# Designs tried in a protein design chat: VHH binders against DNA primase large subunit PriL (priL). Part 3

Target 1, 340 residues: DNA primase large subunit PriL (priL), of Thermoplasma acidophilum (q9hjd1)
Amino acid sequence: MILPDRKQILDRELIRRIADTTISGSGHSDGLSEYASIRKAAFAFVESAVLGDQAYSPIENAELAFIVWILAALDENIITARTIIKARDTVEKQLRLVEHYEDLEEFGSRLGIEISVFGEQIGKDHLYRIGVADFATYASRVTGSKYRLSNQIVREGYVYVDEDVMAKVLREAFVSFMFDTLDQIRKEDAIETIKSVLDDLEKIRESYRKAHNVRMIAGKGDASMFPPCMKEIIKNLESGVNVSHMGRLALASFLHKAGYSEDEIVPYFRNAPDFDENITRYQIKHISGEISGTEYTPPKCETMRSNHLCYMDDDPLCHREWMKHPLTYYEVKRRNRKIR

## First folded at step 8 (VHH)

Design q3
Fold by OpenDDE, look of step 10:
Parts: sequence; C-alpha cells; structure tokens
Structure q3 (fold): chain B 340 residues (1-340), chain A 119 residues (1-119)
Amino acid sequence: as target 1 above (340 residues)
Amino acid sequence: QLQLQESGPGLVKPSETLSLTCTVSGGSISSGGYYWGWIRQPPGKGLEWIGHIYYSGRTYYNPSLENRVTISVDTSKNQFSLKLSSVTAADTAVYYCARETYLGSFDYRGQGTLVTVSS
C-alpha cells in the first residue's frame, strides 16, 4: 500500500535514478530494473489518468514520487487534476483493501493525522477515531451528510467513524498532501531532474492534446443551432475550463432533449478534469430518466443567467422578449433551417 | 465561515492595468487542496475563468488571458491579487475572487466587484 512520504518524494537523487536507470537492469521478473519498472508504472499511471482510464492499479511510494515529478514537469492543470483524482481514488481503494488497521494508522501518521482504532477488532470492521480538527478539515471536502461533523459522534476531541468514512477522510488528506508536495517542486527543476525521459513527457502531452482537440462530434443536431449559452459551455469544456455542475447539467439535459444519445453526449465531457466515463454515463442516464424515471430539461434562461451561464452577447434571438428557454432557441433555429 | 472580498478600482482606463485584491477571512489561504482564483462575468456574457493560484505561488491562467494576467498571493496578509494588463472595453466585467477545489468547483466566492474599462 502507498504510504505518503514527502521526504522520499522530494528526493531528487532518487528521482534521477528512476529517470536515468536503463531498462536492462536486474530486479524485476519481466527483466526490467526496479527503477525502470517504477518509471514505466508512473508514466502509465499519468497516461491513464489523462485518458480517463478508471482501471484500478495500486501505486507504490516510489511510483507516486515519480508521478509527482512528472506532473511538476508537465505543469498542466488538467493533467494534474486528473492524475491526482485518479491517485486519490486509487489510494482510497488501497486503504479499503488493507488487512490491518495499523496500515490505516500509519497512513494517517504519514499525513500528520492521528488515527487509532477504537475497540476490539472484529473482522475487517473497525471503528476509528480521528482528531476533530483533522476530521473537520478533510471530511468537509467530501459531499454528503455522512461526512458532516454535526452528524458524528464526538468525544474528548475525537470523532469516531467507520472505515468507509475514514477512507474518505484520508483520501482528501492525501489530495492535500499531493498538492502541497507537488507545489514544492519547481517546473524547471522537475524538467532538469527528469530530463532523460522528456520524450515520454511529450507523449503524455500529445495524449493530452489529442484529448483536447477532439472536436465535439456533432450528434444528430447541428451545433450551429445551439444557443450561445450551450456553445459557451461546450467551449469551456473543450478548453478544460471549469464548468459548474449546473452548467454540465444544463448541457447534458439540453443535448438529451435535442436528441443526442448517451454515447453522443459523453464526449462533450471528456475534457473535464474530473471526467469519469462511468460517472458521466450514470449522470446522463439520470438526466434522461432512464434511471431516475424523471427526464430533466435544461434550465430556463433566467436560471441560466442567475447561475452565470447565460451568454447572450449580441445574439438577436436571445434578446427577444419571448425567449425564455434554451430549447426555445433551439426550436426556432431548427424551424428556420427547415425552411431554408 | 470563509469569506472572500474583492477590492480595487471600479474604473480603469484603456491600456492600463486592472488591479484587484481579494481578502480572505475566516480561514487561511495556506490550506492545501484549494486554489485561489479569479473569475469574471462581462455584461451579457457567461462566467469566464481567469486563473488561480496555489498558496505556494504556483499559478495557472486561462490561455486566452495568459499573457496579460498575473495572479499573486500574500499568505502573510491572507490575500491574493489579480493584475490584468492592457485592458480594453472587453475586460469590463464583474470580477469575483473565489476558492476553488481540486475538482474545479467554487465553494466560496466574493460578492464581486464591477470593473469598467472606459476613457
């Protein structure tokens, strides 16, 4: 299991060894040197993150270290975000798979979080206690009432939680750790330190570029008929600009109503830093009513405006008094096209 | 509760530099896992991301503005700032400072300040 180690991560000499070691080394079953294996795994991890691959692959400390330096050298927000999210999720899974509660305690310790098992160990189910301050800091970053301090048992400065909650808390702490550690590495230093693998970095950049250049496959509808707000959201998504949940919902529901299939909608979200295909598909299914039984419609223009998603610019159709809904815009455009 | 407040001139002349400061209260900027960002909304347009900074000073900018934007952080003052050079009328907007999560969401935002670029 991965154990955060800032000292190790920031060990430039170690990183150089990983970067510079030739493949023809002893120490791995497949004929690769240990360092070469670490390097390969690290690059594969980052690449997979960029591509949105959700396959589980546990990461080791040395791999993590090298991943951080790869990210530092690349210095791309989307790549960083995706990689850290992937690492977070991977670490969470690893934490959940630990056989000994001591591993969680140690993990916490490495992050500066005091964790201890509470009570007698009954199988894999343990209660843990964590300091209130640490819980408040990291649990607050997790969505859900289950993670609110007000909903927890608090005694003598500790919060008592189950393993699931603890894993969530620890993953967030890990995220913080990752960012903090990453930001201690200057881009120039990173590039210099791992200069021997610049070609591999370029491969990742290329993958990134390809992912971003993927032109939105115009589904059944002509994107030229989309209202400015939807176009802007699409543009932002394509550019890796953060789009709010509401914006994403608006676009997904709009595309759905415009007759786009799930497969046609998913690509619009691929460039999102937190893109997960499974989650995206699930969300689309919810929006379409397939799962929820309720079909969602995009927000009204007023709602779009209130959520800072409206882009009227000088579009005369948007400025019509009777224009109240993005779908109305689309319908008008569709009708006009049929007449031409 | 974390609060963010924008401050700076509401009027800037064309070609000059727009300067804004965000003061953070109720929490520390030196908190890992968050970005401190600037966003703006021009009249009649959608929200545009300008850029953000980590408490360590690492910055990321919107590529469309990268050459004109500088974001800085002063952890001692619990502030971060925006400079936008060579402004034009197109830079007229309500500017917001915000805290960004690593997921790209804004969990806290200032009230916003209107900056008008006019002669």
Scores: ipSAE 0.324, ipTM 0.725, lowest interface PAE 2.0, mean pLDDT 87
Fold by ESMFold2, look of step 11:
Formats: structure tokens, C-alpha cells, sequence
Structure q3 (fold): chain B 340 residues (1-340), chain A 119 residues (1-119)
């Protein structure tokens, strides 16, 4: 189980020993082989996060420590975000599997959170007690009415919660711990400390670059005919910039109606920090009517404008009185795109 | 609840530097897992992300703007700021400051302030 330990993570000499470890000969493990295994697992974890693999990947404290130094040396915002999210999800699953509740209390304590298993029953399966301040800090990041303070049992400065709410609060505290700890490591110090594995760092960058490039080649590939509103959404997604739910829905439904398959649409979303391929494919199936039975149409230009998603600028086709829909824009461009 | 408020001049001359400050109240700017960002919306156009800063001072900028943008933070005042140099009429927009989650969404933002670039 991951038990966060900032001092271990920031122990530059331990990290250097893990990075510098060589695997020699064959036979019984001797501690140096242990460090090599830790290094290999850490790089595999980061690579899987970069590729968008959501599969559960258990790791331990030393692997987590080395992962942080990999992220510091790479200094790539998207790689960092994806890796921390994958680590968050790993921690959440581990928290739900804990056999000894005292380990939950220690986990919380290492994150600076007061949490305990509440021995007195309240008439439900609310077995966990969290300080109100800690709950308010971390639960606010979790989507859904179940996680709002107003929907919790609150008594004498404590919030009483079930296993699901407990795991979500602790996972968000873990995220804060990861970003704060990573922030304390200068990129130059990280590069120097793990310099013996810089080739492996570049392999991660290459994997990310190749995955991004393959997705662009596999797309429908006719952005020149897209309306400016869709081009801007695509540009923001590619740059890792936040795009609203409305913007993402507009793009996905536009691409679907423009004849793009699920496999062709997914790559447009892979650069988002919160990308989940399975969720994205489910959303596309929903938009296409495969699940709902109703195909979604992209918003009309008026709706795009009222939601601040319209990028008309000086585009002459967008300014035509009859131009009221992004799909109409696309069809006009397709019909009239020729060498003449 | 957390509140963000933009402040700064509403009129800036071309070629000069646009300067805005965001004051955070009802919460600490020193919050792990959050970024403090600037976005803008030119009249009749969509939202454009400018960049963000972690409370320690680490920044990331929209590549199209990065040679003109500086975002800074003052944790003692619970504030962060935007400077955009060499402005033109194209920089006329409503500017918002916002808290960005590690998931890339904005969970709190200011009311926005119109900045007009005009002679």
C-alpha cells in the first residue's frame, strides 16, 4: 500500500541509488536488483499514464518516489497531470482494499488529514470521521451531490461518511500532496540526480510524441473545411487547455455528424489532462445514439455564441445571414472546395 | 466560498503593457493541486486560455502568447497577476482570473473585467 512519505520522496541520495543501480549477472536478488525493479516499474507506470492506459497499476512507496523525480525531470504539464491522476486512481483503489483501518488513519496523517474509523454507529454504514475543514478542502474537488458538505452528517466539527466518500477525500488530498512534493524539486536537480537514465526519459517523451502524432494521422483530417468555432476547440484540446463540457460536446457531435467514426473522434480528446479512453468512447456512443437511441446534433451558431464558443472573427461564410449552423458551414466548404 | 476579483486599468494604449491583478478571498492561493489562471474572451469570440501559475511560481503559458505574457504570484497578498506586453486592438477582451483544477477545469472564476486597447 502507498503510505505517502515526503522525506523519502525528497531523499536525493536514495533516488540516485535507484537510478544508478545496475542489474548484474543472474541469481538471487541482492537489493541492487530490488532498486532496478523499482526503476523499471516507475518508468512503466509513467509510460502507461502517458498512453492513457487506465488499467489498475499497483505501486509501492519507492516506486512513487522515483515517479516524482521522473516527472520533475520531464517537466511536461500533460505528462505530470496524467501520471498524478493515474496515481490518484491507484491510491483510491488501494484505500478501498485496506484490511486494517489504522492504516487509513496513518495514510491521512501523512497527508495532514485528521481521519479515523468511528466506533459508534449512527444507524447507517457511516464508519469514518473526517474533520470538517479537511472535508471542505478536498471534497469540493469531487463532482456530485453526494460529496457536498450539505448532504453529510455533521456533528461537533466532524463529518461522518461512508467508504466511498472517505476514499474520494483521501485521494484528493493525495493529489495535493503529489503536486506540492513535485513542486519542491527543481528540474535541473532532478535531471542531475537521475542522469544515468536520461535515455529512458527521452523514451517517455518519444512515446507521448508518437501517440499524439499517430492520433493526428488517424483523424478524418479535413480541418481546413471546419468552421472556426470547431478549429478553436481542437486547437485548445491539442494544447492541453481546458475546454468546457459544452465545447467538448459540440466538437464530438460535430465530428460524428461530419462522418467521423468513434476511432477517428477519440484522438481529438487524448491530450486533455483528464482523458479517459473508455469514458470518451462511451460519451461518443451516447452522442451517436448507439446507447441513447437519439443522435445529438451540434449546437446552432446562436447557441455557440451565447455560450462564448463562437469564433466568427472575419470569416466571410460565418457572417452570411443564412449561416446558422456549424454543419452547414462544413457542407458549404465541402461542396465549394475545388482548384477552380 | 472562494472569491476571485480582477482589478486593473480598463483602457490600455497600443504597444503598452496590459496589467491585471486577481485578488483571492475566502481561501488560500497556496493550495496544492490548483493552478491560478487567466482567460480572456474578445468581443463576439470564444474563450482563450492565456496561462496559469502554481503558488510556488511555476508557470505555463499558451504557446501563441508566451513571448508576451508574464503571470506572477504574491502569496503574502493572496494575489496573482497578468502582464501582457506590446498590446494591439486584437488584445481587447474581457479578462477573467480563475482557479484551475488539476483536471483542467475552472471551478471558480472572477466576474471579468473589460480591457480595451485604444489610442
Amino acid sequence: as target 1 above (340 residues)
Amino acid sequence: QLQLQESGPGLVKPSETLSLTCTVSGGSISSGGYYWGWIRQPPGKGLEWIGHIYYSGRTYYNPSLENRVTISVDTSKNQFSLKLSSVTAADTAVYYCARETYLGSFDYRGQGTLVTVSS
Scores: ipSAE 0.248, ipTM 0.684, lowest interface PAE 4.7, mean pLDDT 81
Fold by ESMFold2, look of step 8:
Structure q3 (fold): chain B 340 residues (1-340), chain A 119 residues (1-119)
Amino acid sequence: as target 1 above (340 residues)
Amino acid sequence: QLQLQESGPGLVKPSETLSLTCTVSGGSISSGGYYWGWIRQPPGKGLEWIGHIYYSGRTYYNPSLENRVTISVDTSKNQFSLKLSSVTAADTAVYYCARETYLGSFDYRGQGTLVTVSS
């Protein structure tokens, strides 16, 4: 089980030794096989995250430490986000598999979050308690009404939660720990410390660039006819930065109404840092009315503006007083190309 | 209960520096996994991300603006700020400060302040 250890992660000389380890072809060296294994696992983990591999990838504290230095040396927001999300998900799974409650309390203590195992109660659904301030801090990042403070049992400054809520809160505290720890490592120091493996670092960058440059499958119509708001959402998704829930809904529903199939829509989201193909396909089925029976339409321009998704720029059609909907924009552009 | 409020001059002359401050209340700016960012919306146009800062001081800027932008943080005052140098009429916009999650979504935003660049 990963037990966060900032001192170990920031131990530059340990990291240097792991990076510099060589393997003798005919003999045994004290500690060399272990360090080489740690280094290999750390690079594999980052590579997996870069490629969007959702498979569970267990890691130990030493691998996590080296991963942080890889991320500091790469200094690329998208790679960092994907790797920390994969580590977050790994930690969440490990937290759900813990057999001894004291390990959960130690995990929380390492993160500075007060969590304790509340004695067994009827039903066992509320075996954990978390300080209210810590719950409010970390649960706010978890989507869903289940994770709102107003829906929790609160007594005397503590929130009483089930395993699912406990795991989600602790995983978000782990994310904060990772970002705070990474922030303490200067890029220049990371590059110098792991200089013996810079070729492997560049292989990670190339893997990301090649996966990012995979061209989307051609869909209905021509993307040049899309309104600026949809082009901007697409550009943001392609660059791998996160797009809001409303932005993703707007694009998915727009593409659906423009005649794109589920298989044609999914690739637009593949570069998002938190991409999950199964979840994305479910959301598209929901938008198409396959699940709800109601087909969603994209938001009108006023709603796009209020959600910070409108990018009119100098576009003449967007500035027409009658232009109030992204689908209207698309239809006008499509008809005008036919006429001209 | 977290609230963000922009403050600063509403009028700025061309070629001068636009300066805004965001005051955070109801929570701490020293929050791991969060970025404190600036966004703007020119009249009749979409939102443009300007940049953000981690509470330790690490900054990330929109490449199109990076040579003119400085974002800073004062954790003791629970504030962060924006300076945009050499402004022109194209910089006229409603400016928002916001808290950004590590996934890029904005979960809290200020009400916005209009800054007009005019001689």
Scores: ipSAE 0.135, ipTM 0.623, lowest interface PAE 6.0, mean pLDDT 80
Fold by OpenDDE, look of step 12:
Structure q3 (fold): chain B 340 residues (1-340), chain A 119 residues (1-119)
Amino acid sequence: as target 1 above (340 residues)
Amino acid sequence: QLQLQESGPGLVKPSETLSLTCTVSGGSISSGGYYWGWIRQPPGKGLEWIGHIYYSGRTYYNPSLENRVTISVDTSKNQFSLKLSSVTAADTAVYYCARETYLGSFDYRGQGTLVTVSS
């Protein structure tokens, strides 16, 4: 089980060993040294996060350490966000797979959270105790009524929760831990420390770039025909900028109506920090009417403006009095292209 | 409850530097897992993300503004600030400070302050 250790993570010598160790035929059945294996796994993890791979891969302590340094060296907000989210989700799964409740206690302790098992161990179901302050801090970050303090048993400054709630709380604490630890590493220092693997960093950057480019290409349609509002939403998504739920809905429904398939739409959302392919596909299916039975249409221009999603700027077509819908914009552009 | 409030001049001359401060109350900026950001909305336009800062001082900026934007944080005052240099009429907007989650969402935002760039 993973046990976060800031001291270990920030151990430059360890990181150097991981970075610099060459593959020797000794120590692993596959011919890789322990450090080489750690390095490989860490890079694979970051790359998978960049690509939106949702496959479960447990994280080891040394791997986590090296991942943090990779992120520090790359210094890309989108890569960082995606990697940390992936790590969060991975760690949450690992927490749920713990066989001994003591491991959860230790995990909490490593994050500065005091937790203890309450009562006698009866099977796999344990009740845990956590301080009210810690619960309030991290549970508030989790969506759902189940995680609200008002819905918990509170006694003498402690909250009593089940394993599920505890796992959610701890994953959020882990996220904070990751960010705090990462920010203790300067980019220049990270680059120097792992200089032997800079080429591999560039590969990650390339993967990231390709992923962004694929977004532009993945559309059957010439993005040049899209209205400014949709272009801006796409741009924001690509840049890791916060796009509202309405913005995402607008884009998804627009692309759907423009004739894009689910597979062609999903890539537009891949760079979102909270990207989940399954959720995204579900949402697209919902928008397309495949699940809901109702096909969604993108919002009218007025609605786009009221939701701060209109970017008409100086586009003459947007300023036409009869222009009232983003799809109308697209239709006009398509017609004009066919005539040329 | 966490509250954010923007402060600064509402009028800036062209080519000068726009300067705003966000004061945070009801919570500490020195909280892991959150960014402290600036966004703006020009008249008749959509919301634009400017950038954000972690409490440790790490910053990320909108590439379109990166060369002109500086965001700083003062944890002792529980404040963070925005500087935008070489302003033009295009920088006229309502400016908001906000707390950003690691998921990219804004969970708290100020009321906003109008900054007009005019000679």
Scores: ipSAE 0.454, ipTM 0.781, lowest interface PAE 1.4, mean pLDDT 87

Design q3
Fold by OpenDDE, look of step 8:
Structure q3 (fold): chain B 340 residues (1-340), chain A 119 residues (1-119)
Amino acid sequence: as target 1 above (340 residues)
Amino acid sequence: QLQLQESGPGLVKPSETLSLTCTVSGGSISSGGYYWGWIRQPPGKGLEWIGHIYYSGRTYYNPSLENRVTISVDTSKNQFSLKLSSVTAADTAVYYCARETYLGSFDYRGQGTLVTVSS
């Protein structure tokens, strides 16, 4: 189990040792091998995050420390977000696997959260208590009615929660911890401290670039026929720019109606910071009616405008009075292409 | 409940600097895990992301605006600000300040303020 330690993470000497350790020395002792291993694991973790690999990968404390410095040196928001999300998910899984309540309490303590086990044993059916203030802060970041304070047992300044709620609250605290710690490291300092591995950083950047340049396999439809609003959403997604839930829904439903399969739609969302393939596929299935039994259509132009998703620009077709739906735009373009 | 409110002049002359301030209430800017950002919507166009700042002062800007944009934060006043230099008519828009989550979503935003660039 990871026990976050800000002091350790910010230990420049430790980080230098990890960065500067060379694998090539046939003769040097078991310790040099350890630093090299830590470095390798840290880079692998960041790389996997960049590529959207959701496989569980346990992290050690020293690896976490080095990961933070890698992120500081790279200074790329999307890479940072993906890596932290991956780390969060890893931590959440580890929290659920905790065998000793002391470790859980220590984990909370290191994040500045008061957490205790209500009882002698840790188990799925056991209750945990979290301070009300901490609960209010971090539970609010988790989606779902189950995580609302109003739905919890509150007694004497504590919220009594199950394992799931506990894990969700603590993972959000961990996320905050990671961002706060990361921001204590200046980019220039990070680059200087880990200068020996700058080539490896460039490899990560290259991987990132490749992942983002992955030309959206143009599904069966010609993207050139898409309305400006959809093009803009796609552009933003590709660039890692924040796209609202409504924007994502609009694009997914539009692509679905345009005849794109689930496998063809998923890639459009891969560059989102919070990309989760399983969740994305679930959402697509929901939109397509496979799960919900109801097929969703993209929003009307009026709805797109009201949600700040409309991009009429100088497109004369968008300015037509009869143009009221993004699919209508697509249909008109398709018809015009067939005539040519 | 967290609230964000934009303030600043609604009219700016060409070549001047647009300045806006966002006042945050009902919560602290110093909360970790969030970015504080600016977005805008020109008339008849979609929403454009300008940039954001962490409470520590770390900034990230839209590359298309990077040379003209400065975002700053004042944690003591629970405010963050936008400066956009060398404005043109193309910078006429409704400007919004927003809180950004690490997931890339905006969970809170202001009501927006119209800024018109005109001589």
Scores: ipSAE 0.462, ipTM 0.778, lowest interface PAE 1.3, mean pLDDT 86
Fold by ESMFold2, look of step 12:
Structure q3 (fold): chain B 340 residues (1-340), chain A 119 residues (1-119)
Amino acid sequence: as target 1 above (340 residues)
Amino acid sequence: QLQLQESGPGLVKPSETLSLTCTVSGGSISSGGYYWGWIRQPPGKGLEWIGHIYYSGRTYYNPSLENRVTISVDTSKNQFSLKLSSVTAADTAVYYCARETYLGSFDYRGQGTLVTVSS
């Protein structure tokens, strides 16, 4: 089981030893042969994440540590996002397989989350107790009504949840832990520390670029007329930041209503960490009403704000009292493109 | 300021090689930080990314086309080129050359040139 340990991850001397390991004769328990296995598993994990392999891939703490340094040295947003999502999914499965509940409590403690098993242990059906603040922070990242605070039992500053909600909360906290830890490693330090494996890093980078060769088509077209909310979603998809289902729906329906064809919409999603062309095309056909018979309309600005998708910043048109819809923004911009 | 212009034959026979050149003016192709790319739009369809090249010669191609496509650069002429071999009617499209930013967007592109594949 992964038990997060930031001190181990940031142990530059350990990482250097793993990177520099040279295979020698008969092995010892001194860690030299183990380091080669850790390095190989870490690179395999990152490669599988880049290629979209969703199969469960168990890893240990040392492998996770080396993975973080690989990501820091690569410094590629989409590779980082895909790898952290795969690690998140691995952790979620491990959390669901725990035999000893004290391991869950220690996992939470290492992430700064107060969590414990509530009540007597009768079979596998327990409730888990999570602090309300921690629940609110991490459950908000999980899609679905089941994960809303209003649908939970709340008593005296604690939320009582089943195993599914517990695993989802802890996995999202693990994601924050990964990004926070990665942020502490300078790219220059990572490159120097694992310099003996830079060829393997470049192979991952090249394989990713060949596998994900579609670029958003922008520049001289009408994309300059898009509202800031849609531009931000596009930017996040291009950079490999995970965009929520609502964000993806908002963009796809906006582009469809703006007159973009299925073939023109699909490229916007090809850099998404979980991209699947067949699924994406099916979803676009649903949005257009081709399959469902019902055409989807993009959310109005109020809904975009409530889903944390509004990026109006200092845009003067977004701040107009009458501006209530992303499509209205686009129509106004196109009609008034000659305004001085 | 920066301008890109496609040139090449507008008609290509099936099984032959489509060859286009993009001439860059108002700026240098040797300027670091950008990629030089080709995109196309078949009739009635959306835009399709073909590939791009860094001025040092490093190329990246759409996997669906990579065994038929070659992109090259000639920094002395401030040009980059596309060759697409073994063409069929499905390769009929308007072809654009473009400059691609580090974040993957295209900030300048040509007017486009129609290439028709027919016997």
Scores: ipSAE 0.000, ipTM 0.120, lowest interface PAE 16.1, mean pLDDT 78

